# VHH binders against F-box associated domain-containing protein sdz-33 (sdz-33), part 31

Target 1, 300 residues: F-box associated domain-containing protein sdz-33 (sdz-33), of Caenorhabditis elegans (q9u232)
Amino acid sequence: MATVPFPILCLPDFVLQKSLKLMGVVEHLCLSILSKNIKQLIATLKGYPKCFSFKFVPFTSLTVVGERFKHFSFRFDIDESSQNANLRSYTDEGTYITLTVPGFTVKHWIEHVAYVLCRNNSIKLVLWEPNIDEVYEIVKDMRTVEVVIVSSEIQSCHLLKLFPSLRYLGVYKAPISAQILTYNLLHLEVKTKVTLNDILISNCSNFSISGNDVSDKELNFFMRSWIKGSNPRLTKFYIRNSLRVRDPYLETVLFQNIDYIETHKKIYWRTFEISRPDGTKADVMWDPLYNSYFNMTVQH
Key: E = the ipSAE of ESMFold2; O = the ipSAE of OpenDDE; V2 = 0.75 times the mean of E and O plus 0.25 times the DockQ between their complexes.

## First folded at step 22 (VHH)

Design y2 (from r6 with Y58K D100Y D106S; framework vhh_enristomig; at its last look DockQ between E and O 0.08; V2 from the best seeds 0.00; counts 0 for: pae E 11.3 > 2, unsure alone 64.7 < 65, grease 29.1 > 24.2, SAP .695 > .668, placed apart)
Fold by OpenDDE, look of step 22:
Structure y2 (fold): chain B 300 residues (1-300), chain A 122 residues (1-122)
Amino acid sequence: as target 1 above (300 residues)
Amino acid sequence: EVQLLESGGGEVQPGGSLRLSCAASGFYFRDYAISWYRQAPGKQREWVSTIDSGGSTKYAKSVKGRFTISRDNAKNTLYLQMSSLRAEDTAVYYCAAQDYWPLMGSYEYDYWGQGTLVTVKP
């Protein structure tokens, strides 16, 4: 029997499968480089989500988010002289293991990780750098479904063209263009300055804002506008981290000139139901303690 | 103004117990993952424990089984129950708030406390 340098590669599939189930992501990544068969076996293992979030920060880090491995973080260690890239797997404690494959570039690692851990090659990009074209060259053969813009220098219009499969978009520290607002996104998260009017004209199904100072009057206006038929595609709108002074009479301002019913009253939130003339209903959740959380969910 | 104020530090004998508190104000506490860090003299700051906005907890190996992190959202307070304390647990303990950005899939450290000193000595 030819001494295979890696005895594990000679094991029957059923044994390999059992063994693989006991191994971690790092081991899976290593073994999958050595054997196509193992790579395929890993892909069939239970516990890897069908939709795997692959967060890519170009030339910096890779984060795998999934059911089995909720937060597995990698970073790239690039040898500047050879342009070879090593993959560092970080533990929660800040320690890391380095994976080295001769000749592997960042792109190779991304492709490998995506293949092994992301079956559909769907990826999420977190863009800290303005050079989106460089990123695109790396991920152009993958399906980018999520993008987070962290750099204000990123041209949003160009982004939408590059990633036609985009469904989720986060904008952080960047302006929101009309093109983004009118784009058919499933989910738009905005941490930068945005108005409720922008949300009303948006073609997004889910809208999240954070760090915005929104008044009850503005929210009232928003709800009234929705009731009148604005943003018919809206399924969810919620505000995060919006500090407001407690108002024990939130209903007076928030629901002024709105027909509503209170459906739930809990310690940390109250839920109200509003209705459109066409029969569409929405649940409005408001934090009675802090008055800092607003969530509107359209009923289906 | 955002504030994180640690308390409960002090001197304790080996094997003893101590409960730390971190009082938060000036931000929406419930949306944040809150963590404990510690820094011993002459050493780097190290992660101790995290409790996320959903109540899930994580611990460093060095403290697992001995420390318990918890939070009271109503009081905007983070707790760290420490038991079976050891000399190596001597450090300034810091609380940190981390905002979770869903699409980013990561936490960002936004706020830090000033720390409270825990000294474990015979």
Scores: ipSAE 0.020, ipTM 0.385, lowest interface PAE 6.2, mean pLDDT 81
Fold by ESMFold2, look of step 22:
Structure y2 (fold): chain B 300 residues (1-300), chain A 122 residues (1-122)
Amino acid sequence: as target 1 above (300 residues)
Amino acid sequence: EVQLLESGGGEVQPGGSLRLSCAASGFYFRDYAISWYRQAPGKQREWVSTIDSGGSTKYAKSVKGRFTISRDNAKNTLYLQMSSLRAEDTAVYYCAAQDYWPLMGSYEYDYWGQGTLVTVKP
């Protein structure tokens, strides 16, 4: 069968590369399925420092993070009998498009997108009630699978055995286990209920908590425990409480029996400094008007 | 610059209807879970409804069957259709956006609108 060149393929390589750099993520992906030559050319553009994630059950999607954290979401349209998949998205102009490659499964698409668009071929996961063995089979051949997000009930032992280099983990809907809390994670994000004891036994470096009602008395106890040496690996501690109005006398309760320096006071938030006896300092930020944040950053 | 601008609030008789809108700018609206919250005078803010990036909806028990959340990703706009309004629905209604992807959300603040007042008269 004879083929004809596409007009853009007839341009000099320098001009073609400049034209491609003006295009967005969806245009690159559309062009990348036209031929092996175009696929390879787009892959050589050195991509972006991109973070891919995909969501299993009730549906599968992936996200490409572009400049200034703009997100481009893609969804898989999966034929359950053959496991062949189409990739669906909107263009930058808002037009809906479906990309089809005969024989492509979800795995083929993930590998293709990572090859074409991702500078470091890194894949990040958002797991919503998945069969974790099925997820592993999709990503096990990928060079870089460094981050797994757990957003549903999953056996903690099984997850950690499948992904022993796990650095990032989210726990959304299920009770968090002591195994997860004490695991040496770089980042742990929790959107399920945790107790003060759960916080105190944690061994992660960055701990982000939301969807919880952590009282000022509990935060006070945590800070006093930290001053005495608890959570020695902690670098950043972030709490988003449930939305509610708190007592306006923040200093009376929150800093009871704590030596601190108030470093900044404005209408919308206040900052403080606390110290361990060994001289290690932490910056505490609290926003009483929105009651959405408690942020402690340890200076190591 | 991120903005969430609510509109469509006002005064309505019991049993009446209102449609709230939330216009979003400064971020890629399509990828965010967007929620409505409300706060009556002197009370804590309470969650009303959420629509995720995939279009799945959830409602507080007090409003289920009376309120409908929807989104128009082409117009970057969130809607709340309220019907069968009651006096207890009187509140300032807020639009809020949260990063749907936990890793991105770990380093960004939540986005909130300024609110729009809904008053249901006796």
Scores: ipSAE 0.005, ipTM 0.193, lowest interface PAE 11.3, mean pLDDT 72
ESMFold2 (binder alone), look of step 22: mean pLDDT 79; pTM 0.804

Design y3 (framework vhh_7b2m_4; at its last look DockQ between E and O 0.10; V2 from the best seeds 0.00; counts 0 for: pae O 13.0 > 2, unsure alone 60.7 < 65, grease 26.6 > 24.2, placed apart)
Fold by ESMFold2, look of step 24:
Structure y3 (fold): chain B 300 residues (1-300), chain A 122 residues (1-122)
Amino acid sequence: as target 1 above (300 residues)
Amino acid sequence: EVQLVESGGGLVQAGGSLRLSCAASGFYFRDYAVGWYRQAPGKQRVVVASIDSGGSTKYSNSVKGRFTISRDNAKNTVYLQMNSLKPEDTAVYYCAAQDYWPLMGSYEYDYWGQGTQVTVSS
């Protein structure tokens, strides 16, 4: 005799799925650590937005990025003797909500969060004086697309070899190597010392330089070189000089031997247009009263 | 010398108001995002409000509608106007300035002040 399953037994699963779709990230993670069945159900929910990637600050924090929450951050609470880790997320009142799984390490949490919440295995790293090989062992099964380095030194060849999918790199303390400057990055952000020659050899599409003092004469040389064809991949160039009192009549140094059109003149910035012989144009923004901001955007 | 100096803290009764100031020197203040954080005894430091270089503001849910962050680039100063204060607002309030980091969010601010005590009595 064949037995027809009771329809009511299917209803609890259907009701559970609808209930799960009304819950937030923290609730999903809380439930996912208590039941293997619920973990699987959350990971396979149809029509429910998942995160696109997550940012990992080794041994410190994990941030998930997705449509339903844009950015949601967890902090690691690590027992140094066992290396067991809890995830914490805190409320507006400053109270942490703690997620605990016996025996979970940072690597286990990365894998768990990726499995239940994320659409893909893309990861972004923020490195604070790391052991890069130890970090690699945690994230090697993921696609690392963005790294921000807040370290006094880096091994450029080793970093680039370990993370071949890298498109976004920030270097905030270590000296910049030619290997990094010439690497084909979508974005390069630098807060360490950069020379005019470093700018000219760079091969990134978007180049942000902060905390450097680049003179008007050096910017003039860069722009003249760009007009002649340097930096052919460059789309955006942002530089922030040290704050200084600027002579308002120095604009002739910046544009010496450059054909330009002033497109806007406002209280705190001025905008100019320069062109290559082939007709490619770039917009330049410069603050004549405070030499703390220079921006060039190439029109492609 | 880079400095952030908070002022304007003190003792106030519930329902009252305080205005905190964060005076900045030694860097290009206009290009920095500035945030206010607070830390109650025994708790972690939490964000209260932030304002970016373009003047766009963000607030934590616990203070939205009661607190207002603003900046005066000519005076290199950021303000936090705190209205309708509650005892749970009691904390040390810190000012922090974040360098422009298009790749890194608010994982760590570049400069922090030493803090100013706010105590709200009922």
Scores: ipSAE 0.018, ipTM 0.300, lowest interface PAE 6.1, mean pLDDT 76
Fold by OpenDDE, look of step 22:
Structure y3 (fold): chain B 300 residues (1-300), chain A 122 residues (1-122)
Amino acid sequence: as target 1 above (300 residues)
Amino acid sequence: EVQLVESGGGLVQAGGSLRLSCAASGFYFRDYAVGWYRQAPGKQRVVVASIDSGGSTKYSNSVKGRFTISRDNAKNTVYLQMNSLKPEDTAVYYCAAQDYWPLMGSYEYDYWGQGTQVTVSS
């Protein structure tokens, strides 16, 4: 770390704390490079991110989401020859500030930003790169709880091994494996093709599928299976962004051979209640405004 | 098919007003944050205004007090009322939908419109 003397570094901690509270993220990042003490002080400030994400795309980026700074975006400018990286902080106006530290790699920046802004917090990875091992080397010392897989070349099973703390997984383009489906994820979002069988074998609490053409008959089958005890961990299942337009009033097909009650009828959606023999209930929402929208929420 | 279609752009004199509309289809609009972005020639695309699924709005400093973003979920439409337009506001304006990752509080851009040209003359 740089050891550049600044007058501010000589201030008492209580003054520094007050001053730091008036500063922005970029200032925090700069000062934290200069002083371990300041770095620690910043890390103790309230309001920093609930989470932060690293997006590995052609332009590696870092997104920070928090209470103090609702949204911050960073980009890494990597010199491939030297492996040095610059950190660019972008503003909403399209301007950016570049931070340069000689010898800093992307990993150094990530570690620094993580320490300062997201200390002891979990991270989200958005993976566009096929080489998960490379990504892992960067984030292996962090707690990864959320991953979004956009690349089709990423081995999903290997991913789960690399990130034992994984709770949230998005699979957008990669093939979905049985191992992923059966994993006890808190949230699984799949935007690739998913079959009814995939849904039935899923073991996540929250399951979101998008861009899938699950028929009303298949949904009926799923609900019937649920009533019989399938997907015991399921708390929420919903279909988003379906390309298929369904008849929102096709109630007979959707609830065929299912005991149900209509609990709510609103202008843009209807809600039904189904029940297991053990007394467990679920709300099924069918939205006529979005003809292909299906939402099932298990009652606690 | 997911679509975002912008409209309302055009030529306007400085000090004038425009109202942009973006009609969304093919996805569950009400669960998405939506926003307006603009890109001037030779410049980066920048956010102008956004409104989340809960109705909270955010504006860039350059448009604060002049622009108003709103949404009508019933119509799957987001609007940008632009008042007191300046030549500096000249750009292609894009509508975007951003998926909210509800459990982690993260956002990802999912969908973009093709853009509508706004030209403000002196």
Scores: ipSAE 0.000, ipTM 0.220, lowest interface PAE 13.1, mean pLDDT 80
ESMFold2, look of step 22: ipSAE 0.017; ipTM 0.243
ESMFold2 (binder alone), look of step 22: mean pLDDT 80; pTM 0.800
ESMFold2 (binder alone), look of step 24: mean pLDDT 79; pTM 0.798
OpenDDE, look of step 24: ipSAE 0.000; ipTM 0.226

Design y4k (framework vhh_8h63_2; at its last look DockQ between E and O 0.06; V2 from the best seeds 0.00; counts 0 for: pae E 10.4 > 2, grease 24.6 > 24.2, placed apart)
Fold by OpenDDE, look of step 22:
Structure y4k (fold): chain B 300 residues (1-300), chain A 122 residues (1-122)
Amino acid sequence: as target 1 above (300 residues)
Amino acid sequence: ELQLVESGGGLVQAGGSLTVSCAASGFYFRDYAMGWSRQAPGKERELVAGIDSGGSTYYAKTVKGRFTISRDNAKNTLYLQMNSLKPEDTAMYYCAAQDYWPLMGSYEYDYWGQGTQVTVSG
C-alpha cells in the first residue's frame, strides 16, 4: 500500500464525497494533488461550472471563470531558474494561499486546476501575450472552445489548427485577418477596426463588432448584400458602442432601396423586418440609446 | 485613451457612510466589467466589489452587506456605496475595468485608476 500522508485519503468514497462538498476550492486543489481518486471525485462534484475561462497574463497569473459568476483567481510564483511554479490562490477576503508542489511548473498547475475544476476540460482562453503557440503547449490536451485575443499580434493562420473545437473568437486589439473572418465560427467578436469588406467576407453565425464607425450607408450596403445572399451563415450581426452617433432615427439612408417593414416602434428603439427573395427574414433593431446600437437577427 | 478617475474619498468616522465614484472615459464603459479594489499601506491590493456589464455583482466577504457597487452607463460612472465603515476599511480605493466578459471577482483587471483615499477613524 502506498504511504498515505493523510488519513482522509483513506476514507471511503462516500465519506470523501460528503466531506469534499464541505470544502473549498483550495482544499480541493490540495487534496487532488495528493490523490488521484480524490482528484476524480472532485472533478465530478456538482457545483463546478462545465467550462472555465483561463486568462493568461504572460504566464504569471491564471483566472478561472466558470459559468457566469463563479470565479477563482490564481497567480503563479515562478522560479525562473528551475521553472518551478507556486500557485497563489486568492480568497474572497482578498488574501491568498500559496500552494507548493515540488517539480510543478505553470503547465502542471494549469492542467491540475483545469482537470479539477472543469469537468469536460472545455476552456476559454483569454490571451494577453502574442505567442499563442506557447499557450497551446500548455492547453493542447484541453478542449478550447473560446479564445479571446487581447494582444496586438495573433497567429491567425494557426488558430483553427491549434484549436479544432473553437467556436467563439474574440479579437480585441489585434488586427483581424481575412483568414479569421472566413472561419465558420459560431461567434466572432471584434473590438478592433473592421471594414465593410470584413463584414461581408465574414462567415460566422454571430458577428459582434464594437468600436467601429460603420456608417448607415455601409450598413445599408451590407443589408442589401445580405438580401442578395451574402453571409449565408449569419444569424446575428450587431454593433455595439458605435463611434458614430449622428441621426439614430434616420432610416432613409439605412434602408435606401430596401423593402422593409417597421415592426416595432418604441421611444428608444425601432425594429424593422427585411427579407430575402427566398423568404428568409431578418429583424433589424436600431437603438439610439445604446450608442447607435445596430442589431440584425436572422429569423429561423 | 482609457481613463478612470476616482473621487469621493475622505475621512469618515467608524460606522459612517461614504460613496466613491469612478468616472470612466476613453472606452466603451457599458461593455466592460468594472470593479473596486483597495490597498492599505503595507498590504496587497484586494478586490472589494465587482459588477459585470449585465449588472451582476460580486462582493468580498469583508464588505458584503455593507458595500454596494453600482454603475450608471449613461454617465459612464461606477459607484461604491460604503456603509458601516470600519477602521479596517481604510485604504486607497481603485477603480478597475475589464474588457472581456465576465470575470467577476477577478483580481486581475485590465485598467486601473489612480485611486481615492478612504480613511475611517476609530
Scores: ipSAE 0.017, ipTM 0.373, lowest interface PAE 7.2, mean pLDDT 81
Fold by ESMFold2, look of step 22:
Order: structure tokens, then C-alpha cells, then sequence
Structure y4k (fold): chain B 300 residues (1-300), chain A 122 residues (1-122)
């Protein structure tokens, strides 16, 4: 795989450093594979004002997320037999530059990109029927803060032990365990089946549920339980129903035996305020025409 | 650098039609699943329509039969044709892209544009 040479290595060190500051991420990666000295010099530049975090799709791509709306995507060309990998990086013209280092695997590339571009080695994992121990060996030197479990069953104790910095968890197809529900997550997103009891035992700050049919009676019970002190860490509770018949008595059922104040009424959304006895308030937002969501935000 | 730039929004009367488009750059557009999301005042962002790399489409139930998503891989452009518009379609519409169709992350898409405003009166 050919690279386009740059005569930058002929410059004095002072001019080299100034030239590097004018270059983008792709150019930095291209130069970083040329020598240990260049790699280290570019890694010093990662302290400039741009911030990055890793967003990693397992074994086929790596995404570095910068400022809002700025993303840098890399793809792996993997030799199945040897596990050696080339890293493809996009150019501004929409073509690829292929970066080749003899003997590099996906793990080597992840470590290299993190060293060169990222001060904080935080990553997101998207898991598709993986050997979780194999994934861990690849990313164990990084801080895994977000995991999405798409379609595999993973032992909850094992997952949480492997990734103690985990704060964001998505569970799409696999059953969700009580151990995950009670874990102190910042954000839990579920697209798998959950029950009212699962909601009540949850210990996350933000709980997002899609693809479930949580009834108005169940939501009423949840809110009454919350008023009595359940879910003490909960800040946001969001349900998006995928299919729901209109209930003409929704407000009556939803708020039965709950003291509330309606704070906003429009055709497309209504908001209500409920309170705990200690004065803690929550805002409830509801879409009466489409019956498509329920959103509760606690004011801590 | 991956970029998504929306255009074509504006004001339209209820029952009218509007097409929004999204110019994409900095990635293999043909290999990505693409989508449109919207955010109305006071609501969470919601996926409106999606189209995978093979051309298979998804529509939210609120827009199915009225909206059509399409892509032009030669021009790296995503389109949303919106017909029979209703006041409840008023929202900021965002172009979105991801490497895999909708099995990722908390927001379903990895990359987002800046948005284009669609306002339906009447």
C-alpha cells in the first residue's frame, strides 16, 4: 500500500513543530507511523484545545469523536488468517489513505490512535455476540465508559468486573439482569423486555426504554412508588412506545391517586408537576395525541 | 472529517409538501446507514426515517405513508420527501449516519448534522 511522502522530515525541529500544528488528524496519523520521534512529537500536540473521545465499533471500525458534529472514522482491513490489520483513514476528498505498519493488529492500532490523538482513553464498545474476554484483552488498557449489548447474553457480574468505569449501558436484545438494573449507572438504555419490577429496582440516573409496552397503570404505580421514595438516584425516565392505541382516559388512569399540577397544555404535549413529601419535584411530559412517549425529569 | 449538511427546510402550509436533503462527505457514503431524525419543542429527538446501505427503509408510524426517504450514492446525498404535512411535523430535522443500521448506541446514530427547520402552519 503506497503512501504519499511529505518532505516535512527535512525541516528543523522548530519549523517541524509549527508545521505539524497546521495539519489535521489524518495527516497526523500518516506522519505518526513514520518514526518514534514523530509519533511522540504529535502525541505532545494532543494537548492542544481539541478534545477527543473514542467511539469504537468492534473489530471493523474505530471512531474518534471530537467537538460536537466532528467525527473521524477509521476502518480496519483485517487479514483473517494473521489478524494483521491496516487502518484506512478518509481524506477530505472522500478517498481513502491506507496506513500500514508491519505486524499491527487491531489492538496495536487502537493503542496507537489513543496514544497519538487522545489524552483520555475512554471508549464505547458495541458488542455483537462476542467473546467478551477476547474483547477485554484488546481494550483492557483503555477506560471503557459505555457498552452496548446488541444480541448476546453476557454474565452481568463478569461484564461489570471487566469494566469498572462503566457509566453508560445499552441492552438491546439480551435479557437484562437485576445486577445490571441495580448498578449505579449514569445512563441505562433498554430495548429488551422490562417489567414494572425491573423499573422499580433500577438504580441508574437516566433510564431510557424503547420498544416496550409500559401501561398507564404501571406508570401510575411507578409514579406513586417514586413519590414514596423509590428510585432515589433517578433524574430522567423516558419511555418511547413503538405502538400504542389511544387511551381516552389516559390522564385519569395515569394520575390516579396522585396530586399534580398541570404546568403546560398544548395539542402535541402536556406537562405536569408531581412532588415527594420532602419537596422534591418531578416534571412529567406526555404526548396525548400520538401517545408516543412518557418523560419524567426529577429536579434534584 | 465526516460532515452532514442539511438543507431545504422552510415554512409550508398544512397539507403541503417539502423535500429536505443532506449532503454527506468524508466517509464511504454507500456503506453507511442513513436517517432523518427530528426534534420538536419540548420533546426528545426521534427517528423519523432510515435507509440502510442496501436501500431497505424504515419509517416511524407517525409519518409512514406520507414521508419517503431515499439516497443517491453517486451524489452522496440523502433525501426526505415529506407529503401531507401536518402542524405536528414542525421540528428541526437532522441528518444522521451510522456504520450499522439501528443496532448502535443510545441515539441509534453515530453522526449528526446541524439540522434544518421545517415549520408547518395552519
Amino acid sequence: as target 1 above (300 residues)
Amino acid sequence: ELQLVESGGGLVQAGGSLTVSCAASGFYFRDYAMGWSRQAPGKERELVAGIDSGGSTYYAKTVKGRFTISRDNAKNTLYLQMNSLKPEDTAMYYCAAQDYWPLMGSYEYDYWGQGTQVTVSG
Scores: ipSAE 0.006, ipTM 0.252, lowest interface PAE 10.4, mean pLDDT 73
ESMFold2 (binder alone), look of step 22: mean pLDDT 82; pTM 0.828

Design y5 (from l3 with T28Y S30R T104M; framework vhh_7b2m_4; at its last look DockQ between E and O 0.02; V2 from the best seeds 0.00; counts 0 for: pae O 8.5 > 2, grease 28.2 > 24.2, SAP .77 > .668, placed apart)
Fold by OpenDDE, look of step 22:
Structure y5 (fold): chain B 300 residues (1-300), chain A 122 residues (1-122)
Amino acid sequence: as target 1 above (300 residues)
Amino acid sequence: EVQLVESGGGLVQAGGSLRLSCAASGFYFRSYAVGWYRQAPGKQRVVVASIYTGGSTKYSNSVKGRFTISRDNAKNTVYLQMNSLKPEDTAVYYCAAQSYWPLMGSYEYDYWGQGTQVTVSS
């Protein structure tokens, strides 16, 4: 049902489809507000069904990555008193178009954009603000699969309860609770202080730590613990952005009391294989370069 | 030209109140979190209060219950109501605007005011 009478709304579907294919994302978003039919047609266009990323920064921006478009960024112009929001589409040229719909809130825009550009109804949240409850009201009808916590004021445990579909969690500034660590996340990225104990109690498949260096002795202990059966769900553990100055590889310390095989030796990194008694193997890459100091990948 | 202009500072007796204002121009104010900072003599600049784009507020422990930050987007202005002022609140107060850049994963203060002096006498 058309909300606004436009001649384009009277076109046969096949003509409309052809026309829509020639239009951009902003036009699609506009037309889709006017007609449910158009909205549906747009959603079926090639490239829209495959949304790779739907990133929402509460009260700030929305970024969509898909096949039809590599990157689309929006910003919200929010009236705080009424909660009405305008959507601004920015171009690479620094210009923007403002979409205004009376009565539309951020939530309405999120839902609209998600429907038009993405069919998975999933969302990545980047939380810069401390008030998660307010954010939740906006995204509660979405499937939040990724959350990045930048604010130190956000209680991560509460976050996990709010988002049962959470698969990826980034904790950049907030304290890490034991509950977070023990949660069965697909991916946990931590850029705050992490202890060896934190690593050992973690239950995520992929664990990434940045900005905190674990000593070679601690890594040795972790690997020994892994060999003994710790972190059974772990598939990848890696340390990025090490603060360590290029230290020479200390094989003797890292693999002390560990049976290992060197599998690769390259100019910039070495790879080793360690094994559990049950036959499970892991590749351990030691890279003295800053980008990937330590990488352990469990073989499947 | 981007400007943040603070006003409302001055001399006040302990227990008194002041209301600071910061008028912003030259940028899209609504998209920025805004905060008040203060710097006492010989001390580092510290955050006092922040208000985000969604209206959420954050306060330092030292001013909780006494200070209130608010914003008027229509006026491109942020306010700091300071009640029950103490001598230790004496400082130059700065207004700052901070943007979120999610694509870059950065959070930075883009703009600063020149500051306004607040002096609380015992």
Scores: ipSAE 0.014, ipTM 0.278, lowest interface PAE 8.5, mean pLDDT 82
Fold by ESMFold2, look of step 22:
Structure y5 (fold): chain B 300 residues (1-300), chain A 122 residues (1-122)
Amino acid sequence: as target 1 above (300 residues)
Amino acid sequence: EVQLVESGGGLVQAGGSLRLSCAASGFYFRSYAVGWYRQAPGKQRVVVASIYTGGSTKYSNSVKGRFTISRDNAKNTVYLQMNSLKPEDTAVYYCAAQSYWPLMGSYEYDYWGQGTQVTVSS
């Protein structure tokens, strides 16, 4: 061996950085597993768009999520004997690209992807149908994690013990408990039955319910209760994919005994304003055609 | 009670046509995207075509140009017109309704039909 190969990082950073900025997320991940120097260069690359979050379905998939056009999905291939995991992504021709690092587990991949692609951003983990204890063991050592849980399982105080700073929860199939309803969540989404009483006791800031049969009279009662001071943390309330075909006389029934101003009228949706005595206002939008049937947004 | 009921399946010769219907009840149909899916014997269920709220459509590569998905919100029904049928199209066809789930950042399946058999003879 008369000479040593020129190190790949001997190129001027300006030239290498220009080349990297022309590459996509999958190429960056491929390069990032080749050396620690390349990994660090990609992780610190200025002016390159990075993800807002990534979605993790335990032991199944990892999706890097940014804007709607920047979803990159990977599947885990896990060797149960060694717990080593590979990432797979499919090309548009139906073949796949496999990323392999000796000794990497699912946890190593989550940490690696977060470091390389989401450094300096808040990391959002979207957990679909998790085994809560197994997921906790994977993520407990991660720095600064925003956790979103979407589950068909029964929600319990065990979840809140393990994730005491939980801010985002989706409940898909199981009945929702009063403990969850009264918890200080930023976002609560439910697709199970929700009664008027459940709405009134809720303490979340953004509450979305889907597939429920909440009547106009029940919504009227809710709004009158809100005007009197109920739901003090509520900023957004959405009913989506309602089971009810609403009456074309919506404002007559819905706003009975409520002072309101119609603020905008469209063919497919209308908006109104209601107020508390202290001057706090809320916008109410009726939009049955665009995945929202009733929307209320508080104007703080 | 929520229901999705598929109909219009049956036996047809290769090159023939069938029209599948999916009748929805018990939910606000306009707020859901609806898709057709199929499962051949011994294979995984795969997407065939989708129609979103507002009317945009997507098709799998295997059916583009041969199948057309449409919806009639007044009748709470989604249709799949299947032309130029091939033996490879033999499967149980399912309709599914899905809504956007902001926390997941994607559409998620809320309801499935029980399926209708389509058989295409060689």
Scores: ipSAE 0.019, ipTM 0.318, lowest interface PAE 5.8, mean pLDDT 75
ESMFold2 (binder alone), look of step 22: mean pLDDT 82; pTM 0.825

